# Designs tried in a protein design chat: VH-VL binders against Uncharacterized protein At4g17700. Part 1

All scores and structures are predictions.

Target 1, 164 residues: Uncharacterized protein At4g17700, of Arabidopsis thaliana (Mouse-ear cress) (o23610)
Amino acid sequence: MEEYEFLVRVREAGGFDIEHLMDTKPSSCVIGCREFDNNDDYNAHIVLFARMGIHKYNMIQGTNLQLSCVEKYNYRSPRVYSAFYITLIAKDPDACNSLVTFQTRVVEEGFNMTKLSCNIARPKPGPQENAALPRHSVDLEPVDVFYKGSLPEWPPEDAFNDNI
Unless a header shows other numbers, all headers, positions and changes below count from the first letter of the chain; antibody chains are not in Kabat numbers.
ipSAE, averaged over its two directions, is called F for ESMFold2-Fast, E for ESMFold2 and O for OpenDDE. V2 adds 0.75 times the mean of E and O to 0.25 times the DockQ between the complexes of E and O.
Where letters were taken out, [cut] stands.
The coordinates of atoms that the task and the answers printed are left out; those that the model quotes come from them. Centres of patches stay.

## First folded at step 9 (VH-VL; from t01 with heavy chain W100R)

Design t04
Fold by ESMFold2, fold request of step 13:
Structure t04 (fold): chain C 164 residues (1-164), chain A 118 residues (1-118), chain B 107 residues (1-107)
Amino acid sequence: as target 1 above (164 residues)
Amino acid sequence: EVQLVESGGGVVQPGRSLRLSCSASGFTFSDYAMSWVRQAPGKGLEWVAYIKYDGSNKYYADSVKGRFTISRDNSKNTLFLQMDSLRPEDTGVYFCARERDYEWFDYWGQGTPVTVSS
Amino acid sequence: DIQMTQSPSSLSASVGDRVTITCRASQGIYDYLTWYQQTPGKAPKLLIYDASTLETGVPSRFSGSGSGTDYTFTISSLQPEDIATYYCQQYYNLPYTFGQGTKLQIT
């Protein structure tokens, strides 16, 4: 399978749920997957990116979701950027700590996180909504389009640090 | 400042060859995939060929496959398009364009004209 | 190959008008779509990528929207410098393909 043909299949799946494709990945593709269980330590960057997605969603939707854990992420790291498709569990303190599976896409451009952007931040769509998924959530209000693009440079140590 | 400068265009008869060059500056050329895109006079844009940042993958539009060869010299920051067996339908302005790897074209050169006619 | 069809092929509008151009793909392209501006005799310029994300330095009067097969490019208040031909392009799959272009003129 050619590299671009594999990439098309990843794109068709929406980027978040690609484990079933990985056995067919050409060696030239720079795509990786990581799944976490209860014994795994998270990388600090993945936690930051997960919180960035939740923060953006909370700002747009007026919600107060909090990160509970990261389930998995997929990444694509060609030479000049890395894109992370992160699946996580968030909790809603305003709804008796109910849990929601959440998806966010974060792109790191340049070296040392010079530019970070988040262009997907949404509760995971239901099964009836998964067919031909756009890269943007179909169940979010259009306000999300105003937040696509680069955020101002934020210090990594301070970006989302807070006591809960 | 990103700059892409094409050269090597001209007027040739059908069946002849031309070699286009694209000189890159203002960025790390070896980190980016590159494409050639052409535009016939008064017409729209047509993608011609793609080459990966290290030259390991090359792809071509069906209209040029077997006749055109894309290549790059990362030590000279130069992209090439060898155009053999030229046809009148290949007439147009040829642009080199930068992409991040199967993504959009964020920078374009100003183009070099190619005319294939008798 | 994924066919991209733009509508209209040309249009005229006055300064200050809202302008809308549509682009339809022959199959779903999952927002892997760009909009380019080309002034006569010049190279194309990237305006919008990922269907709706403005490139750095592009004025906020430009916007993109849509999903699936149907995408829209909008200029909220037309300016004299916006005279150009506009192209959509899908980058979902090779070969990359472009719409036929929309020539925008000011009356």
Scores: ipSAE 0.489, ipTM 0.777, lowest interface PAE 2.6, mean pLDDT 84
Fold by ESMFold2, fold request of step 13:
Structure t04 (fold): chain C 164 residues (1-164), chain A 118 residues (1-118), chain B 107 residues (1-107)
Amino acid sequence: as target 1 above (164 residues)
Amino acid sequence: EVQLVESGGGVVQPGRSLRLSCSASGFTFSDYAMSWVRQAPGKGLEWVAYIKYDGSNKYYADSVKGRFTISRDNSKNTLFLQMDSLRPEDTGVYFCARERDYEWFDYWGQGTPVTVSS
Amino acid sequence: DIQMTQSPSSLSASVGDRVTITCRASQGIYDYLTWYQQTPGKAPKLLIYDASTLETGVPSRFSGSGSGTDYTFTISSLQPEDIATYYCQQYYNLPYTFGQGTKLQIT
């Protein structure tokens, strides 16, 4: 199968739920998947990206969702950027700590300079949430250095543009 | 300072060949896929050909498949389009364009005109 | 091949007017759509990608919206320098395809 044909299938699936396609992936495609269980340690950068998506959604929608856990992510890493499609569980303290499956796409760009942007941040669609939110993007300033070890539960204010 | 400069256009008779070049500067050429896009006089845009950053994948519009060959020399930061068996409908301005691996064209060259007429 | 149908083919408007151009795909393209501006005798310039994301350095009077097969490009307050031909392009699948263009003139 040609590389672009596989990519079309990934695009049809929305990028978040592609595990069923991976047996057909051409070797030339740089796409990977990672799933977590309750005992897995998270990669430090994926937690940052997950919180970035939640923060953007909260800012736009006026909500107070909090990260509960990361279920999985898929990534695509062509040479000049990496895109992460993260599926996570968020908790809403203002709705009796109800849980919602949440999707966010975070892109890391640049050869000489790293920039982070988030262009998808939404609850995963379902019967009670079929009204899809418009696609929305907010760019942040480049993050010069990722944190070592564990990340704080809330991103440092110095790491984001004033889109809060 | 991304720059893309096409050259090699001209006036040729049908059935003849022409080779276009695109000189790239201001970015790491070997990290980007490239395409050729053409525009007939007074008409819209038509994608012609794609080449992956390392040259491993090449794709062509049906209208040029078998007649045109896209190539690149990453050591010289140069993209090429070899155009054989030229037809009057190949007449137009040819642009080279940079893309991030099956994504939009973020930088375009000035274009080089090609006229195929008898 | 995905056909892109752009409307109108030409448009005249006054400085300060709101201008709207539409683009329809022959199938769903999942927001894999760009808008380009081309001034006469020059190369196209990227304005909007992912249907609604403004390229760096592009004035905020330009915007894009839509989903599925139907997409819209808007200039909120037309300026004299906006005289150009505007193109939509899908990059969902190969071959990449463009709308036929909309020539924008100022009355």
Scores: ipSAE 0.556, ipTM 0.806, lowest interface PAE 2.0, mean pLDDT 84
Fold by OpenDDE, fold request of step 13:
Parts: structure tokens; sequence; C-alpha cells
Structure t04 (fold): chain C 164 residues (1-164), chain A 118 residues (1-118), chain B 107 residues (1-107)
């Protein structure tokens, strides 16, 4: 299988549930699946990205979802960026703390989160919904650490310090 | 500032060869995939070839497969397109484009003209 | 190959007008769509990627929308400097394919 063919299959699957494709992954593909491990140092970044997605969704939809836990994440990391496909559980305090599976895609460009963008932030679509199609959300402009002008409001610092 | 400068275009007869070059500056060349895109006179854009950032993968449009060869020298920040067995239908402006790995073209050169005629 | 059908092929509008261009893919491309602007004698310029994300530095009057196979490019208020040919392009699969282009003129 060619590298681009594998990528197409990942895209067809929506990028979130692609475990079944990984046995056919070419060695040249910088795509991987990870289970969330609290002992991994990189988890702090994943949690941050997860919260970013939830925050974006809340801002757009007027909801108050809260991160409960991160279940898994996939990544695609070519040299110029890293994209993370995060599956998480969110709690809805406005619905008796009901749990909802949530999906978010966060792209990191540059070194050490200098530029972040989130183009997918939504509850996981049902089986009858096309999970592969990003739902149109008002794309917040990429957040640049060095540019604070017309960028959307960033989550407060304490929003990323909650225990999972 | 990102810059891409194509060169090597010219007028050649059918069946002849031509080698295009694209000089890149203002960014880490070896981090980006690159593509050639061409535009026939008065026509639209046509993707020609792709090369991965490390040169490990190359892909071609069917119209040029077997005739064109894309390559790169990362030490010289240069992209190449070797065009063999040129045909009149290959006539057009050839653009060098910086590509995010299998994504969009964010920067383009001004192009170099190639004319294949008897 | 994925075919990209762009419409209209040409368009004339007045300054200040809302302009809409459509692009239809022969199959679902999952928002892996780009819009480019090409002024006469110049290289294409990236305007929109991922179907609806505005490239940095591009005026806000440009926007993209759509999903599945159908996508739309919009100029909310046409400006004189917007005279150009616009192209959609899918990067969902190889080969990359472009729409045939829309030549935009000002009346």
Amino acid sequence: as target 1 above (164 residues)
Amino acid sequence: EVQLVESGGGVVQPGRSLRLSCSASGFTFSDYAMSWVRQAPGKGLEWVAYIKYDGSNKYYADSVKGRFTISRDNSKNTLFLQMDSLRPEDTGVYFCARERDYEWFDYWGQGTPVTVSS
Amino acid sequence: DIQMTQSPSSLSASVGDRVTITCRASQGIYDYLTWYQQTPGKAPKLLIYDASTLETGVPSRFSGSGSGTDYTFTISSLQPEDIATYYCQQYYNLPYTFGQGTKLQIT
C-alpha cells in the first residue's frame, strides 16, 4: 500500500477510529494510535488539546461541557506539523452530569505549541452520521503565542489544570 | 520570507528533454513536500508531480508518468523536474509549489514557461 | 480520479457585490478542499484550505463553506483587486485535481 493510499483510508475513517487500519500502515507513514496513559509526559499536552476542543465547542454552542477523561488519541506528525485526533469523555453539568463521547482535532505547528488550531470539536456522531465529515464549526483562527490581536479568546489558564 | 524561483524553461522540439529547477529560500526546505503544477496557455491548473520532504515518495500524474522525473537536493534547497520525451501538450507554465504533507499548496513560484513545438 | 466541477466558468459582477462560486467533487472529499486566486500573469495564491479556513493575511471578505461533495467560495463584497481566476482543488486523494476555474471580472 502506498503512503497516500493509507492516508486516504485514515481520512475516510475520520481519523478517530482507525485502529483497524494500523496493520496495513506503511512504515513511512507518521500516523499512530495511542491509548491515553496518565504516566506519559506527553499526556499533559493531550489534555490541553482536549480542553481546547471542549472550550471551542462550549463557546460556539453555549454549552458547559467539562472534560472527564481522555480515552485515546491518534496522531499524524509530518515534519511541519502534528495533528491530534482526540477521543474524550465530557460531562454535561446541565444534563445531570451525563457523559458524552467527544471528538476533537487539534493541529500543532511549530515547536512547543507555538501555533495551535482546532477544526473539529463535537460530540461523537452516531452510527448513522458521517463521522468522517468535519462538522462546520466556526473555525477559530489559529492561536499564536506571539500574536494576541484578533485571535479568539483562549481558555483561562486554570481550565487546563483540572485533574482527570 | 518564503520564496520559490523556477528556472530552466524554454522552447524545445517534440521528443526533446528539459530540466526545470526551483530554488527555495526563507524556510526549511527539507521539512516540506513539494509539487510541480503546470498551466497550459489559457487553461487551468494541472498537478504534475509530488515529492516527499525526504524524497522517499514520488507520485506523478498519469499524463507525465514514465516521462517526467521529480527530484530534490535538500542540501541545495532545490527542486527539479526532469522532462523527457516532451510533447506539445506539455506546453505551459510550470509552477513550483510548497506543499504541506499531502495537503494544500501554501506557496507558489512565479513559474517558468515551457514550449514544445515543431 | 476525483473530478472537480467548478461553476460558473466566468462571472461578471460589480464592486460591492456578493460573489459565489461552487465546486462539486465526483465523490466525497471530506473538506480536503482548497481555493486559490490567480491574477493574470501571476502565480496562484492560497485563500482557503480545509474548505472553510481562511489563510493568514487573506481578507475576511473571502470565505468557504460546504461539505461532502459540494463546496462554495464566497466574496462578500467584491473589490477591484479581486479580478482573477479562482480555482478549487481537492487534496483528499492523488492525483490532486483542480476545478476548471472561474474567471471573475468587474463590470
Scores: ipSAE 0.880, ipTM 0.958, lowest interface PAE 0.5, mean pLDDT 92
Fold by ESMFold2, look of step 10:
Structure t04 (fold): chain C 164 residues (1-164), chain A 118 residues (1-118), chain B 107 residues (1-107)
Amino acid sequence: as target 1 above (164 residues)
Amino acid sequence: EVQLVESGGGVVQPGRSLRLSCSASGFTFSDYAMSWVRQAPGKGLEWVAYIKYDGSNKYYADSVKGRFTISRDNSKNTLFLQMDSLRPEDTGVYFCARERDYEWFDYWGQGTPVTVSS
Amino acid sequence: DIQMTQSPSSLSASVGDRVTITCRASQGIYDYLTWYQQTPGKAPKLLIYDASTLETGVPSRFSGSGSGTDYTFTISSLQPEDIATYYCQQYYNLPYTFGQGTKLQIT
């Protein structure tokens, strides 16, 4: 399969659920997938990106969702940027701690000067376990975070399978 | 800071060849994919060819397949378009454009004119 | 190949007017769409990518919207410097294809 044809299939799938495509990936593509279980440690970047997506959604929708865990992510990492499609579980304390599968896309750009942007942050489309939350996609403005050589300071730590 | 400068355009007869160059500066050329895009006089834009950052993949519009060859020299920060068997329909301004691996064109050169006429 | 159809092909408006240009793809392109501005004698300039995201330094009077096959470019309050031809382009699949352009003039 040509590289751009594989990329088209990733785009058709929406970027978040591509594991079924990976056996046909050309060796020239810089696309990978990671799934987590109870014993996996998260990279600090993934936790930050997951919280960034949730925070952006909360600010726009007036909600108070909290990160419960990261289920998986996939990424596309050509030479000048990395794009992360993260699937996570969020908890809504204001709806009796109901859980929702949530999706966010975060892009890290720039060599030595990292720009972060988040342009997808939404409950996963389709059947919802928690009907109290909005079920449609939310259009988001990118959130640009410019920093020099380090990630922002952490919020107060949450208890989950890894304390970063 | 990012600069793309095309050269090598001119007036040629049908059936002849031209070689276009695009000199890049202000960024790490070897990290970016590149394309050529052309614009016939008074007409819209037409993508011509794509080359991956390391030269490993090349793609062409059907209108130029077998006649045009895209290439790059990352040590000289230069993109090339070899245009053989030129036709009057190839007349236009040729732009080089920077992209990130099958994405949008974020920087364009000012273009070099090519005229194919008898 | 994915055909991109722009409407209108030309348009005249006054300073301060709201201007809308549409772009229709022959198939779904999943928001893989850009808008470019080209002033006469110059190279195209990127305004909007991912259908709705403004490039850095682009004035906020420019916006993009749409999904599927139908996309819209809007100038909320036309300024004299906005005289140009505007192009949409899909980058969903190769070959990349452009709309035929919309020439914008000020009355």
Scores: ipSAE 0.576, ipTM 0.814, lowest interface PAE 2.0, mean pLDDT 85

Design t04
Fold by OpenDDE, look of step 10:
Structure t04 (fold): chain C 164 residues (1-164), chain A 118 residues (1-118), chain B 107 residues (1-107)
Amino acid sequence: as target 1 above (164 residues)
Amino acid sequence: EVQLVESGGGVVQPGRSLRLSCSASGFTFSDYAMSWVRQAPGKGLEWVAYIKYDGSNKYYADSVKGRFTISRDNSKNTLFLQMDSLRPEDTGVYFCARERDYEWFDYWGQGTPVTVSS
Amino acid sequence: DIQMTQSPSSLSASVGDRVTITCRASQGIYDYLTWYQQTPGKAPKLLIYDASTLETGVPSRFSGSGSGTDYTFTISSLQPEDIATYYCQQYYNLPYTFGQGTKLQIT
């Protein structure tokens, strides 16, 4: 299978649930599926990105979802950027702490997170899974204290367009 | 500042060959896939060829497959398009474009004109 | 190949007008769509990618929307500098394909 063909399959699947495609992944494709592990070196980054996605959604929708746990994340990491497809469980304190499966796509560009973008931040479409209990609690201990505070207000779309 | 500068365009007769070059600066050339996109006079844009950041993968539009060869020299920050067996329908402005690994083109050169006529 | 049908091929509008261009793909492209602006004699310029994400530095009057096969490009308030030809492009699959373009003029 050609690289672009595999990418098409990944794109068709939406990027989040692609485990079934991985057996056909060309070696040249820098795509991976990972179960969230609190002991993983990337856990802090993934949690941060998960929080960013939730924050964006909350800012737009006026909700107050809170990160409960991260279930899994996929990544595509060519040389110029890294895209993360994160599946997480969020709780809604405004709805009796009901749980909802949440999906967010975060792209990191440049070295040391010079640019972060989030173009997907939403409850998972379709039937909700794991609505009762989170599978993996988020361990925030590995997260630097600098990132434990509240996220800033989401910048407007034109924040950097006016050269102010 | 990202800059792409095409060269090598000109007027040739059908069946002849031409080699286009694209000089890249302002970014790490070897990290990016590159493409050629052409535009016939008064017409729209047509993707021509793709090359991966390390040259390990190349793809071509059916209209140029077997005739055109895309290549790159990362040590010189240069993209090439060898055009053989040129046809009148190959006439147009040829743009080199920076690509994000099978995604969109975020930077384009100003293009170099190619005219194939008898 | 995925065909991109862009509409209209040309349009004229007044400064301050809302302008809408549509692009229809022959199949679902899952938001892997880009909009470019090309002024006469110049290279195309990236405006929007992933169907609705505005490129950095692009004025907020430009926007994109849509899903599946149908996508829309909008200029909320047309400015004189917006005279150009606009193209949609899918990057969902190879070969990359462009719409035929929309030539925008100001009356």
Scores: ipSAE 0.866, ipTM 0.953, lowest interface PAE 0.5, mean pLDDT 92
Fold by ESMFold2, fold request of step 13:
Structure t04 (fold): chain C 164 residues (1-164), chain A 118 residues (1-118), chain B 107 residues (1-107)
Amino acid sequence: as target 1 above (164 residues)
Amino acid sequence: EVQLVESGGGVVQPGRSLRLSCSASGFTFSDYAMSWVRQAPGKGLEWVAYIKYDGSNKYYADSVKGRFTISRDNSKNTLFLQMDSLRPEDTGVYFCARERDYEWFDYWGQGTPVTVSS
Amino acid sequence: DIQMTQSPSSLSASVGDRVTITCRASQGIYDYLTWYQQTPGKAPKLLIYDASTLETGVPSRFSGSGSGTDYTFTISSLQPEDIATYYCQQYYNLPYTFGQGTKLQIT
């Protein structure tokens, strides 16, 4: 299969649910998948990215969802950026701690400093809805923007302190 | 600053060949895929060819397949288009364009004109 | 191949007007769409990618919207420097294909 043909299939699937495609992946594609079980340790970056997606959703929707766990992620790392498609479980304290499967896309790029952007942050849609969702981007400013107050006034202890 | 400079265009007769070059500066050339895009006089844009950052994949528009060859020399930061068996419909301005990996063209050269006329 | 149908082919407007250009794909392209500006004798310039994301340094009067097969480019308040031909382009699949262009003039 040509590399661009595989990429088209990934794009049709929306990027989050691509495990069924991986047996046809050309060796030239820099795409990987990771699934987590109850006993798996997360790397610190994936937890940060998951919390960024939840934070963005909470700010836009006025909700207070909390990260419960990360189920899986897919990544695509061409030479100048990495994109992470993360499927996670969020908990809604205002709905009796009900759980929702949640999707977020985070892109990491830049040489001067890490530039992070999150352009998908949503509850997982039902089947056949991925193509209908518009793609939106909110590029985070470079890291030094956060020193100017691009975050809530309080440091989010869940994201950066002893509660990772 | 990113710069792309095309050269090698000219006036040639049908059936002849030309080799276009695109000199890149201001970025790490070997990290980016490249394309050639052409524009006939007074007409719109037409993608011509794509080459992956390491040269491992090459793709062509059907109108040029078998006649044009895209290549790159990453040690010299140079993209090439070898155009054989030229036809009058190949007449136009040829741009080189940068993309990250099957994504949009974020930087374009100013173009080099090619005229194929008897 | 994915055909991109752009309209109108030509458009005249006054400074300060809202300008709208449309682009229709022959199949769904999942927001893998760009808008370019080309002034006469110059190379195209990227304005918008992913259907709606402004490129760095592009004025906020430019915007893009749409989904599926139908996409729209808008200039909220036309300025004299916006006189150009505008192209949409899909990058969902090869071959990359462009709309026919919209020539924008000031009356």
Scores: ipSAE 0.563, ipTM 0.808, lowest interface PAE 2.1, mean pLDDT 84
Fold by OpenDDE, look of step 9:
Structure t04 (fold): chain C 164 residues (1-164), chain A 118 residues (1-118), chain B 107 residues (1-107)
Amino acid sequence: as target 1 above (164 residues)
Amino acid sequence: EVQLVESGGGVVQPGRSLRLSCSASGFTFSDYAMSWVRQAPGKGLEWVAYIKYDGSNKYYADSVKGRFTISRDNSKNTLFLQMDSLRPEDTGVYFCARERDYEWFDYWGQGTPVTVSS
Amino acid sequence: DIQMTQSPSSLSASVGDRVTITCRASQGIYDYLTWYQQTPGKAPKLLIYDASTLETGVPSRFSGSGSGTDYTFTISSLQPEDIATYYCQQYYNLPYTFGQGTKLQIT
């Protein structure tokens, strides 16, 4: 399979549930699926990205979802950026702390987090069955102390636009 | 500042060959896929060829497959398009474009004109 | 190949007007759509990617929306400097394909 063909299949699947495609992944494709592990230092930034997605959603929808657990994440990391497709469990305090499966896509451009974007932040499409209790609580210890605080207000769409 | 500068365009007869170059600066050239996109006079845009950041993968539009060859020299920050067996329908402005990995074109050169006529 | 049908082919509007351009794909492209602006004699300029994400530095009067096969490009308040030809492009699959373009003029 050509690498672009594999990428198309990933895109068709939405990028979040692609485990079934991984057996056909060309070696040249830098795409992977990961189960979340609180003990993995690499996952520290995933928690931040998860929070970013939830924060964006809350700002737009006026909700107060809270990150309960990161279930899994997929990534696509060509040399110029890294895209993370994160599936998480969020708690809704406005709905008796019900759990909802949440999906967010966060893109990091560069190697120093100079540019972050979030274009997907939503409850998982489809029948929202009561999400299973998370197996692992979110461990905030791996998160850098600089990011443990509340996220700032989401910038308006025109915040970085230059007037010609 | 990202800059792409095409060169090598000109007027040639059908069946002849031409080699285009694109000089890149202002970014790490070897990290980016590159594409050629052309525009016939008064017409729209047509993707021509793609090359991966390391040159390990190349793709071509059916209209140029077997006739055009895309290549790159990362040590010189240069993209190439070897055009053989040129046809009148190949006439147009040829743009080099910086591409994210199989995604959109974020930077374009100003283009180099190619005219194929008898 | 995925065909991109762009409409209208040409459009004339006044300064301050709302302008809308549509692009229809022959199949679902899952928001892998870009909008470019091209002024005469110049290179195309990226405006919007992923159907609705505004490129950094692009004025907020530009926006994109849509899903599936149908996408729209909007200028909320047309400015004189917006005279150009606009193109949609899908990057869902190879070969990359562009719409026919919309030539925008100001009356």
Scores: ipSAE 0.880, ipTM 0.950, lowest interface PAE 0.5, mean pLDDT 92
Fold by OpenDDE, fold request of step 13:
Structure t04 (fold): chain C 164 residues (1-164), chain A 118 residues (1-118), chain B 107 residues (1-107)
Amino acid sequence: as target 1 above (164 residues)
Amino acid sequence: EVQLVESGGGVVQPGRSLRLSCSASGFTFSDYAMSWVRQAPGKGLEWVAYIKYDGSNKYYADSVKGRFTISRDNSKNTLFLQMDSLRPEDTGVYFCARERDYEWFDYWGQGTPVTVSS
Amino acid sequence: DIQMTQSPSSLSASVGDRVTITCRASQGIYDYLTWYQQTPGKAPKLLIYDASTLETGVPSRFSGSGSGTDYTFTISSLQPEDIATYYCQQYYNLPYTFGQGTKLQIT
């Protein structure tokens, strides 16, 4: 399978549930699937990105979803950026703390998180299989103080474009 | 500032060869995939060829496959397009474009004109 | 190959007008769509990627929308400097394919 063909398969799948494709992944593709691990050095970033996605969704939809846990994340990391496809469980306090599977895509560009973007932030399409299944909560202790607290209001996408 | 400057275009007869160059500056050239895109006179854009950042993968449009060869010299920040067996339908402006690893083209050169005519 | 059908091929509008260009893919491209602007004698310029994301530095009057096979490019208020040919392009699959282009003029 050619590299671009594999990417097409990943894209067709939406990037989130691609475990079944990984056996055919060309070695040249910098794509991986990971279960969330609290011991992972990058877990703080993943949690941050997860929160970013939830926050964006909340701002747009007027909801108050809260991060419960991160289930898994996939990544695509060409040299110029890293994209993270995060599947998480969110709690809805406005719906009797019901659980919802949530998906978000966050892209990190530059060195040291100089530019972050989130273009996917939504409940997982289809049946919510985990709506009534509590999962292990995210331990936020490893998160640096800098990343703790509430995220600012999500700026409009064009907030800085007209200043040039 | 990101800059892409194409060169090597010219007027040639059918069956002849040309070698285009694209000089890149203002960014880490070796981190980016590159593509050639051409535009026939008064026509739209047509993707021609792709090369991965390390040159490990190359892809071509069917219209040029077997005739054109894309290559790069990362030490010189230069992209190349060797065009053999040129045809009149290959006539157009050839652009080099910076690509985000099988994504969009975020920067383009000014283009170099290629004319294939008897 | 994925065919990109762009319409209209040309249009004229007045300064301040809302301009809409459409692009239809022969199959689903999952928002892997770009819009470019090309002024005469110049290199194409990236305006929008991922169907609706505005490139940094691009005026907010430009926008993109759509999903699946149907996508739309919009200029909310046409400006004189917007005279150009606009192209959609899918990067979902190789070969990359472009729409035929829309030549935009101001009356």
Scores: ipSAE 0.875, ipTM 0.959, lowest interface PAE 0.5, mean pLDDT 92

